# VHH binders against c4kar8: the designs that were tried, part 230

Target 1, 263 residues: c4kar8
Amino acid sequence: MAELSTPSPASPAPLDGGRGDELEKFTLRGARQILQLLQDLITHRGLITAHTGGGHSFMTAVLKVDEERGRVVLDPSPDPQANRRALAAPRLTCVTQLDGIRIQFPLVGLGEGQDKGRPALFAPLPAEMLRLQRREFYRLQVPLAHELSCLLKAEDLARKPVEVSARVIDIGAGGVAVVVPTGAAEFVIGGTLPACRLALPDGEPIELDLEVRNLNRQTQRNGTEQLRVGLRFAALPRAADTRIQRYIFKTERALNAKARGGL
Short names: E, the ipSAE of ESMFold2; O, the ipSAE of OpenDDE; V2, 0.75 times the mean of E and O plus 0.25 times the DockQ between their complexes.

## First folded at step 14 (VHH)

Design na19 (framework vhh_7n9e_1; at its last look DockQ between E and O 0.28; V2 from the best seeds 0.00; counts 0 for: pae E 5.7 > 2, grease 25 > 24.2)
Fold by OpenDDE, look of step 14:
Structure na19 (fold): chain B 263 residues (1-263), chain A 125 residues (1-125)
Amino acid sequence: as target 1 above (263 residues)
Amino acid sequence: DVQLVESGGGLVQAGGSLRLSCAASGFTFSSYAMYWGRQAPGKGREWVSGITSSGGSTAYASSVKGRFTISRDNAKNTLYLQMNNLKPEDTALYYCARIEVYTYDETYEYEFDYWGQGTQVTVSS
């Protein structure tokens, strides 16, 4: 009687999140995962910035997760106006950090009430939570002294072709992150930038196609706005790949040597 | 408040066409890239298409490339998705989305993407 080994249920195929939505890869939708993450926020007394829209926000914290009622309890703002805005908002965007990982989640259906005789805000459990984990792939932070740049071929707001010289801030086997002035060009997630030129210190620029993977508006302390663009190598010749890997390796070695008190 | 309202979904036979619309309000529509996503039953959200603020550049998922066309009318604050040659695999709740990520010097701040309630597209075999 050969015990037919019931085939182990095939691990759900990795959500082939469409190439363009990096955020989807970091989105938790499992009820258990969401509950656990909320509990972790409680345990660590994580301060949460709650955005109510229109540029308004207030500081809060998750006080309790009520699993029986399927709701989260938040600390109200000491500012009554902030609470009014929160209650009037169709969606509350909560942002926090746990163990260096950014956490972001929406709350809808916010209400006010009492928890153990104290004023509190209540919302149904979030349907999803964004947990921005570090990229699986190592990215080398480019030393400022190397001045790596990438010439991006894009379009401006007038739909005219433009070439934008972008500073490379990090590089890995799969792509680069660059910074450009806000308004220098338009980008769309999933878009392709053809025939770009990556400048490495060791020789002629590498011509390559880039795919926009993420966009980050960055406001500097001085008030200057910049756009961080995450770019994937869409088509990388083997020779170029080798050069990039060599650069990364050499740079890492140098940085490590310096960190150890070496030259 | 940011609002996105999708419409134009429905039941269609394989090979058919639909045009989705997304009415945007509560923000300067013309200043933002806009996106379409979809969620099939039992699956996660999938990126479908994107368009720059000016409408000059577009992007498509490989699964819809050549069949779907994203467009926008900034004067009407409306995003569109023309869907041609629909397949049963295109059956999903379709969402209009605004994605904005911002960072401050040492902290990465993401404004949560705004999604509408979605419009159901069902493609019968």
Scores: ipSAE 0.510, ipTM 0.810, lowest interface PAE 1.0, mean pLDDT 84
Fold by ESMFold2, look of step 14:
Structure na19 (fold): chain B 263 residues (1-263), chain A 125 residues (1-125)
Amino acid sequence: as target 1 above (263 residues)
Amino acid sequence: DVQLVESGGGLVQAGGSLRLSCAASGFTFSSYAMYWGRQAPGKGREWVSGITSSGGSTAYASSVKGRFTISRDNAKNTLYLQMNNLKPEDTALYYCARIEVYTYDETYEYEFDYWGQGTQVTVSS
């Protein structure tokens, strides 16, 4: 049996449409707003990853918007095979960022032609654009100097209870990502870790239940293997939520002050 | 080559039981957490249960908790799902899966990378 293809490791993948109701509040459908956002992408010379399906993608940019004809003009790929895949695809899913905000939009009816004597790709304006401006899912990268940790109550490879002090690498309103040495404990996606302890600088550790959402095996440059564990907060009390939000805000403010002070 | 072969499905009356098996080959079975998923006719895929590589910890979807039991035998490279008190809504094609996951912020949950052809479970009223 053949192995399934995986997405390109260098390119961001499109968001899963199965979460459409969660994403609706970030979806622009007004013609005026869509035109403005496309113009902003042109002005900032934003690079776009265009997904053609089957794990294939190519880099492009919006060159212009033809408002009178209701079309966008895209930069073709230097790879002719990428252009053929794009023209054959029923849907081109474009993903990019503008000032750290994720932008995603579909293009259908892609055609080829010329713009000012140069090869170009053309499509009708998208009927919708996703603009993920979401503070509630912001993930602060925790500075190493903070040495933020989370005590995990899990089981080792011999099925014995173990407590693992895991370094927190990022934190947001909904959860943390931690790293643990390979073999320190076992995890399963969907599993619950009760009575874990998140250590913040501003008081006693927070006791909370965590749910394993993702696992990623990583090999460091020195050959050491570690496990990145994505953990979601379960039933977070208001006091704990407030402390986490304060930590994020204070740390972000301090990082911004250092960036300005380097002028 | 990674292979996962499910068996043990069939037709059963509501309230009955079935035991599904998944024979694994082509990889070190004892090094991976393993999962069962299902797909009902005309519906999307649903996560059912998971088990750690050693078998020490398990997780279940709320719809099956208390009725289904996942287990594994690492010496036989086999994953099991004991299904008790079956209901018509359990009717589905059941898949055994091994996961490798990518995450891009919290908008991607996980992705099954390897799965078998599945075994049909049909629960009659």
Scores: ipSAE 0.163, ipTM 0.667, lowest interface PAE 5.7, mean pLDDT 79
ESMFold2 (binder alone), look of step 14: mean pLDDT 80; pTM 0.794

Design na2 (framework vhh_7n9e_1; at its last look DockQ between E and O 0.27; V2 from the best seeds 0.00; counts 0 for: pae E 6.4 > 2)
Fold by ESMFold2, look of step 14:
Structure na2 (fold): chain B 263 residues (1-263), chain A 126 residues (1-126)
Amino acid sequence: as target 1 above (263 residues)
Amino acid sequence: DVQLVESGGGLVQAGGSLRLSCAASGFTFSSYAMYWGRQAPGKGREWVSGITSSGGSTAYASSVKGRFTISRDNAKNTLYLQMNNLKPEDTALYYCARIEYYEYDSSGYTYEFDYWGQGTQVTVSS
């Protein structure tokens, strides 16, 4: 296999010091491993969220790997503005899942062109890819029918306490991702939200403390913007942990049974 | 274009104080949470402090809590870091930043700065 020609971009900066070491054991840097993982994404037709900076992203996919030229070929967005942002961005951060495992990789030097007569985006192969293969990093995509919500105790723009009901879009052993309307509350990475309440289908809401780990602004199909907030469980009683893990495994098993029953 | 320019660094003795400033331009400053980071010589970057877009809530790394105070003046598009009771371990290049974030996992390890200044050097002796 061809040797990677591009240098690695800077690693993400960790919070709370020292947490970056934990990610290193999940980082792939070998050319063969990177090419195989990209091929796996192609084979499984994985949808990729490509972040272009400034809180903008678009959905894409890896169409092929051009090993001879050492580059990847991406599906362009149907939105011309998204493509323009991608081409102007110094770095495109791609995030996806493969078989429930989170995959993340940077692309630099994105260009536009044609692939077999169809518009496409091109970039050199990434110098590294994160493959977060461990149970604690699994994130269940919450079915919309479950209508999971989390009541957040935060502050608004005027520094007044506010209680915001946020829809849970994914949940894992260590946290949730939620969406809130833009402007409903203020968040900062590293901030804590005490005494929030997570509503699961099978009982009383769980009271828990949450730490803000991720913020991403997203435009909905109806044109409204909302904030996706990644939240870590800061203090999780054993009974609450058990209920969350039970929900995750029961829902995952039900989703897998439906997939096996599909034709 | 987004531009962040830090100032106020220098040489100070242990126990002393220093106030850093960050002038922001090229974006709507009042719409973004802002952060201070630092990088000691030959070390990785360390998150230091963050503040909401309104200035109403703050967060600090445990190594600086109680000694450092982040603030902002949205009318002047400036971010501040008041550093008190400085220690030799605080010696670093300090930079202000916006953070572009990725989807969260349980560990929260996939953060990245999308814009940061060139930094201002703080050196704490003795």
Scores: ipSAE 0.074, ipTM 0.603, lowest interface PAE 6.4, mean pLDDT 79
Fold by OpenDDE, look of step 14:
Structure na2 (fold): chain B 263 residues (1-263), chain A 126 residues (1-126)
Amino acid sequence: as target 1 above (263 residues)
Amino acid sequence: DVQLVESGGGLVQAGGSLRLSCAASGFTFSSYAMYWGRQAPGKGREWVSGITSSGGSTAYASSVKGRFTISRDNAKNTLYLQMNNLKPEDTALYYCARIEYYEYDSSGYTYEFDYWGQGTQVTVSS
């Protein structure tokens, strides 16, 4: 009776730590996982922003998942023009949030029809869904009353060195998010900003190298354009790390005390 | 509508070279940083390279640094990727990408999304 040694499941090769690997960790490709997540969106009546391109979007919701036909049913926009744009778009980018987690998924092959006598949009099930879990590292939202700034050394459109004072909107052990005026400097994901200066309340600015991790062009309701830049600490001296951690701790404590009515 | 159309992929032997192109339309190309990504069979999408809107600064994944060169022609609304000394590990579907952030409302819902082309297949044989 030869004991058939069940081949030990090959340990998935360590995903090489590149930026792509981070996104992969958050990408659902399994049919069951996708179906479950879509069902969760239905259950929670999650509103979805569907982007049709060109800066256009409309609000929708997943109404139904038709597993038999392999399609998702969406609520059409009350704006006929939005629906026309959606149908004409080669790709619909759907963005939503569930339990504080950002969800993004593409839909292609959008069509219109009726579901139970009601107008509806139809698309094949997404091949992938991104579930972006908040960064493993706690990030403190910087209170407006206690502004932090970061002096960014970057280049302008003319490739001239510029220094941009950026407001820090959040800070964690791994980095900062900052807001800069659009056009103040040029950034690229993966780029390095050398010899930047993070200003903390407790002393002299910390000089550090920053790596651009994400870029988000934001159009505010007032029409003002801002650029949110997510920055990783590329090389943080131990002393600087300690100061940052101390700041985070102190600020969090103060915020909690205020929330409890103690200030 | 935003469109990104990649071209220039193909079969090449190890050590060979390819030049990818991405034709962009439906937006002000010169106002956006552009990126290349790739997806190998059975793997997720990975970042390959980025270039600022003006083309003044570039960034590369460690795996392609020194071999790949990203460039752009804003007058032609075209992004390029020169790939030299190709390796079998570079076999992938290569995508051109634009990253956008959209804030829909003051409710705290912020949306980050990217536009990707359909991709162009690069196959590097041993």
Scores: ipSAE 0.348, ipTM 0.752, lowest interface PAE 1.3, mean pLDDT 84
ESMFold2 (binder alone), look of step 14: mean pLDDT 80; pTM 0.790

Design na20 (framework vhh_7n9e_1; at its last look DockQ between E and O 0.31; V2 from the best seeds 0.00; counts 0 for: pae E 2.3 > 2)
Fold by ESMFold2, look of step 14:
Structure na20 (fold): chain B 263 residues (1-263), chain A 126 residues (1-126)
Amino acid sequence: as target 1 above (263 residues)
Amino acid sequence: DVQLVESGGGLVQAGGSLRLSCAASGFTFSSYAMYWGRQAPGKGREWVSGITSSGGSTAYASSVKGRFTISRDNAKNTLYLQMNNLKPEDTALYYCAREISSSWYDEGTYEYFQHWGQGTQVTVSS
């Protein structure tokens, strides 16, 4: 068989990955649409995960939009290393949600400076924003008071089996995201963690197999660094699926009641 | 500066074997999980295999499991992919990567590899 043509040299993956045509219908490119969506994020004080690449991210927020200069202003991290990674990144991928709608947008040309005497990060307005309104993208942010945990069966740096009790930070139909202290265990994307235990408030923990889907070292708003592990549920028994869906539904209802000032 | 240099590709008959290498420099290699990915003409990038920083755990795409073996030598800062029983569908440009990431919208939908070299071409003939 003859040699195939050589592809172009590899470079960092684009924002839309390999699903560009599928995502185009969710992509906003109009200047007024983008400006309004950014303003909505400011008004609702949406917390944003900013991915700097290489498996790192930090928490931020849009502080304002400078329309005269065509720029967005972001809250810097208290951790100088997170800020240095952000400033060195060719692209900052910002991810958040607003009223149950998942929002994603790239920022390029990030710079540092001051806004009203406070340190700030600046970037040109994004040329595009994804507004992904589909139920499969929904993730419930787990209230801290629920103390949801997932016992992971993994290995430590010495290749010894360990059980790590990881705090569940969000949960959806297809999986959970958990946090662990950096160095507590090793993970590899694509790896399977068998017989893990998800502890819900009602009843016995759910035994389930989990697949590692993403890893990043996330710097929290307070500057603390943790390893965020995105985990997909492998085949779930229907009973386990029902319990997870019930937890999500009850928690959403309770959170909505608190937002209205009710019990 | 971080550098990843892939080598070991080439033309091989179906059923044959190749061993790919990825030489790493400019970072503490033993602190990172490492991955192989590939890109066939006209297709998106495909995750192939991964290995933890210590080498204690590995993962494989179902299409290569049992035929490919990922390994690493942390003393030599080198990642390997032993490819046995090669098939024409394995024809692709192969990349090594230090860590990969995806967005949280549809967490497992976007897999991509971060790599610092040009990759190494593997062509499998019948």
Scores: ipSAE 0.416, ipTM 0.793, lowest interface PAE 2.3, mean pLDDT 81
Fold by OpenDDE, look of step 14:
Structure na20 (fold): chain B 263 residues (1-263), chain A 126 residues (1-126)
Amino acid sequence: as target 1 above (263 residues)
Amino acid sequence: DVQLVESGGGLVQAGGSLRLSCAASGFTFSSYAMYWGRQAPGKGREWVSGITSSGGSTAYASSVKGRFTISRDNAKNTLYLQMNNLKPEDTALYYCAREISSSWYDEGTYEYFQHWGQGTQVTVSS
């Protein structure tokens, strides 16, 4: 009578485990890697959005990495109130982009002081840095020489259908960022724009549905207000995906060749 | 200064209803899209709903679609969230926001509201 050992019920994989596990793949924890990435941010003069909580943020930059003291030096905000909030915050969430890759890292233990006679913020080196290398997150900055546009079908303030031709400023496998004049149309995050048309240099426009993922109002140096709209491809045909990927690849190669002193 | 003050939260049984309000001041309310977000204990902030400045278009997270209704009264500078058929999973601090800032296309992640209030607690008991 062989006692059939009832297989122990597999503990349900924690639902949060999948996203956590995926995130871990993109999390840098090595001291050398962290230092290198911070140095890269310095070299590229990457602007960082530092979130202090409560819906507040300020723009900063990594000015220096002090390896001896194990600290990072940040540019303070020109707004004293923002600096006070930063210092009072238990944690800063720093968000930036390098080469189209999202970088996110926490800073804790923020202090103020002087670096070479200039006001600065100091924090211990981050214990981890998230570098999202997923293809979906890569964003190609569209060269000014390329006329990428997206015809957006939206509604105006009077709820009338309008078509807005928007300049594409960046593009990735997952979507586009566009710029539109303020007031040209109404947008809401999470909203869908159906039957839009993305114009690529290589042929006929691609018809696609777009989902609004981000809205940023920007004031230009000339005082003109613009709206940056981040748009996700809600439904992308395979043929369209291939064209977009081809464009990105070709453009990136051309930019790299130019940067190397080529044609 | 931009001010947002949420109210209307409380304890409710599963299947119950609540109506949240957000009083806005310090900006031209009618010129901005408005949003609701929430943060459950131990979880990150999540987008719940949005409405255009005119109120002509609305959007909802999949988790609340068909149960929640966002609306606004521009004359009163007030945003509303009608929540019906509440579930224990809806337990969270709810906050209103003027704009959400995100540089990235992370599906389901709406990272940072630029302006939000202190929030109102919603607790749904089983």
Scores: ipSAE 0.674, ipTM 0.860, lowest interface PAE 0.7, mean pLDDT 85
ESMFold2 (binder alone), look of step 14: mean pLDDT 81; pTM 0.817

Design na21 (framework vhh_7n9e_1; at its last look DockQ between E and O 0.04; V2 from the best seeds 0.00; counts 0 for: pae E 14.5 > 2, placed apart)
Fold by ESMFold2, look of step 14:
Structure na21 (fold): chain B 263 residues (1-263), chain A 126 residues (1-126)
Amino acid sequence: as target 1 above (263 residues)
Amino acid sequence: DVQLVESGGGLVQAGGSLRLSCAASGFTFSSYAMYWGRQAPGKGREWVSGITSSGGSTAYASSVKGRFTISRDNAKNTLYLQMNNLKPEDTALYYCARELYSSWYDEGTAEYFQHWGQGTQVTVSS
């Protein structure tokens, strides 16, 4: 075959992987189990990242399950372009967390319509849902009150150094996800950002090297487009690793105490 | 211009071994995570294995874990897949690809898959 000559972006990749056998033990396929998990997401008002392909995603939520018609009802984006991408996508991959457990499920056959006179997106119930209850899959959603930030040493379009203070939206044992305004800096997938500084509430910022793992344009619920940057910790010193893990555990304990009405 | 050239495929009896290579050029190989994928006739593409840009972390599909080993040599711009104890269901066109995962904790959220080579055929006879 000849090398493809068509311009960027390359063909959108479907969300798949040969990891399916290892994930099978975390896969729910029973209709009752799926309905109950979707109801749990509704009850806990879980925010969902819906991936539409081509490096695009938007925030949504499951509004309800229409059991009579076998459909799930989703909140549409205020950005009409995000809704058009979702309706054109062969698959909508939904990712969220419930009680620290990563939940992932595909929706196919997405359509638009109304629910009680309000715009909504509809899809058949998924045939399967992943519930990944493992410490290694855990990503803490960072409370806004903590105002966690990471100072990124990046480059602008002209290849000149620029420092960007990025808000940390989630953190796990192996990395962080941050958001920056579109155009604040140029990021290269696989590139290393040396000597970045992660600001945790307890103590001095941590100096660490970060590797760019993914770039996604996210349409927020208010319609604003931001760049989500997935960053891996490179060569993390033991003391820094300990501080990060302690932050995660302390924050999770505090969130759990608030959920139980603790004084 | 990015180039990925797969080699090392062939016909092998069940239980045998093969080593695949992927020679990369036209980009800074050490800056990118790399993957092996495969496609059997009449089936969709399957992710087989991945390795981070530094080589510090690897991941495998359950169907190949313990039998296949991914590795890379960043000095030689080369990605490898050692395949042991091959089975007829491993028969497929194998290709290397450049795809970014931020960690194995973020698996399954990759938005696109990029490949430039023709792949290398692996056929496992019974």
Scores: ipSAE 0.000, ipTM 0.124, lowest interface PAE 14.5, mean pLDDT 76
Fold by OpenDDE, look of step 14:
Structure na21 (fold): chain B 263 residues (1-263), chain A 126 residues (1-126)
Amino acid sequence: as target 1 above (263 residues)
Amino acid sequence: DVQLVESGGGLVQAGGSLRLSCAASGFTFSSYAMYWGRQAPGKGREWVSGITSSGGSTAYASSVKGRFTISRDNAKNTLYLQMNNLKPEDTALYYCARELYSSWYDEGTAEYFQHWGQGTQVTVSS
């Protein structure tokens, strides 16, 4: 009578462990990789949102990496209160994007000082940097030579239906970012824009529903204000998805060929 | 300085109702879309609802759709959240926010909201 050892029920892997494991795949911990990524941020003059906690944040940039001292130099906020909050915070959460990839890293031990006679913030080099390379997060920067546009159906300030032709600045499998003049229409995060039209170079516009996922008001150097709108594809037919993917692939290939000194 | 002051939170039984208010000052309230977010214990901040500057369009998280109603009174510089049929899962610190700053698409977080208030605690007992 062989006692069938009932296999002990595998303890459900903590749901938090799976997200943690997935994030680990995108976490850079190598000193060289971190330094390179910080240098890339400097080179591209990437704006960084630094979160100080309590819902507060300020815009900054990496100005310099001091490898000898093992520190990063940041641009202080023009708001003294923001700087005070930053210095008082036990941890800064820095968030930015480079080449359509989200980058997040913590800074601990923030201090203030001067770099070459200018006010600056200093922090030890981050121990880790999260670089999200998931396909769903990847955004192709649309070349200026490509005239991608999206006709948005929205409402104006008077709650009247309006159609706004928006320039597409980046595109991914999950959505597009567009720019519109400030005041052209009203948007709300989580809102749906029905029956919009995305124009690709290869044929007729794609009709699709869009969901507003983020809004960013930007002042251009010339003083003109524009609104960047991040839009998710709410319902995308398979044929449309294929066209979008084909466009992205073809464009990436062309850009890479050009970067290599090709035609 | 931008100020947002939330109120109206409290302890309520499951199935109950609350109405939150957010008093806004230090900016032209009628020129900005406004939002509610919440943070449950041990969880990150999540988006709950949004309303355009004119109040013409509203949006809701799937978890609160049909139960919560966002509204605003621009003359009073006040944002509201009517919460009906509350559930224990709605227990959170609720925040009012003015703008969202983000350079990329993100489905899951309200981390990029700007000008959060101090929040008002909502506790729903089973």
Scores: ipSAE 0.726, ipTM 0.893, lowest interface PAE 0.7, mean pLDDT 85
ESMFold2 (binder alone), look of step 14: mean pLDDT 81; pTM 0.818

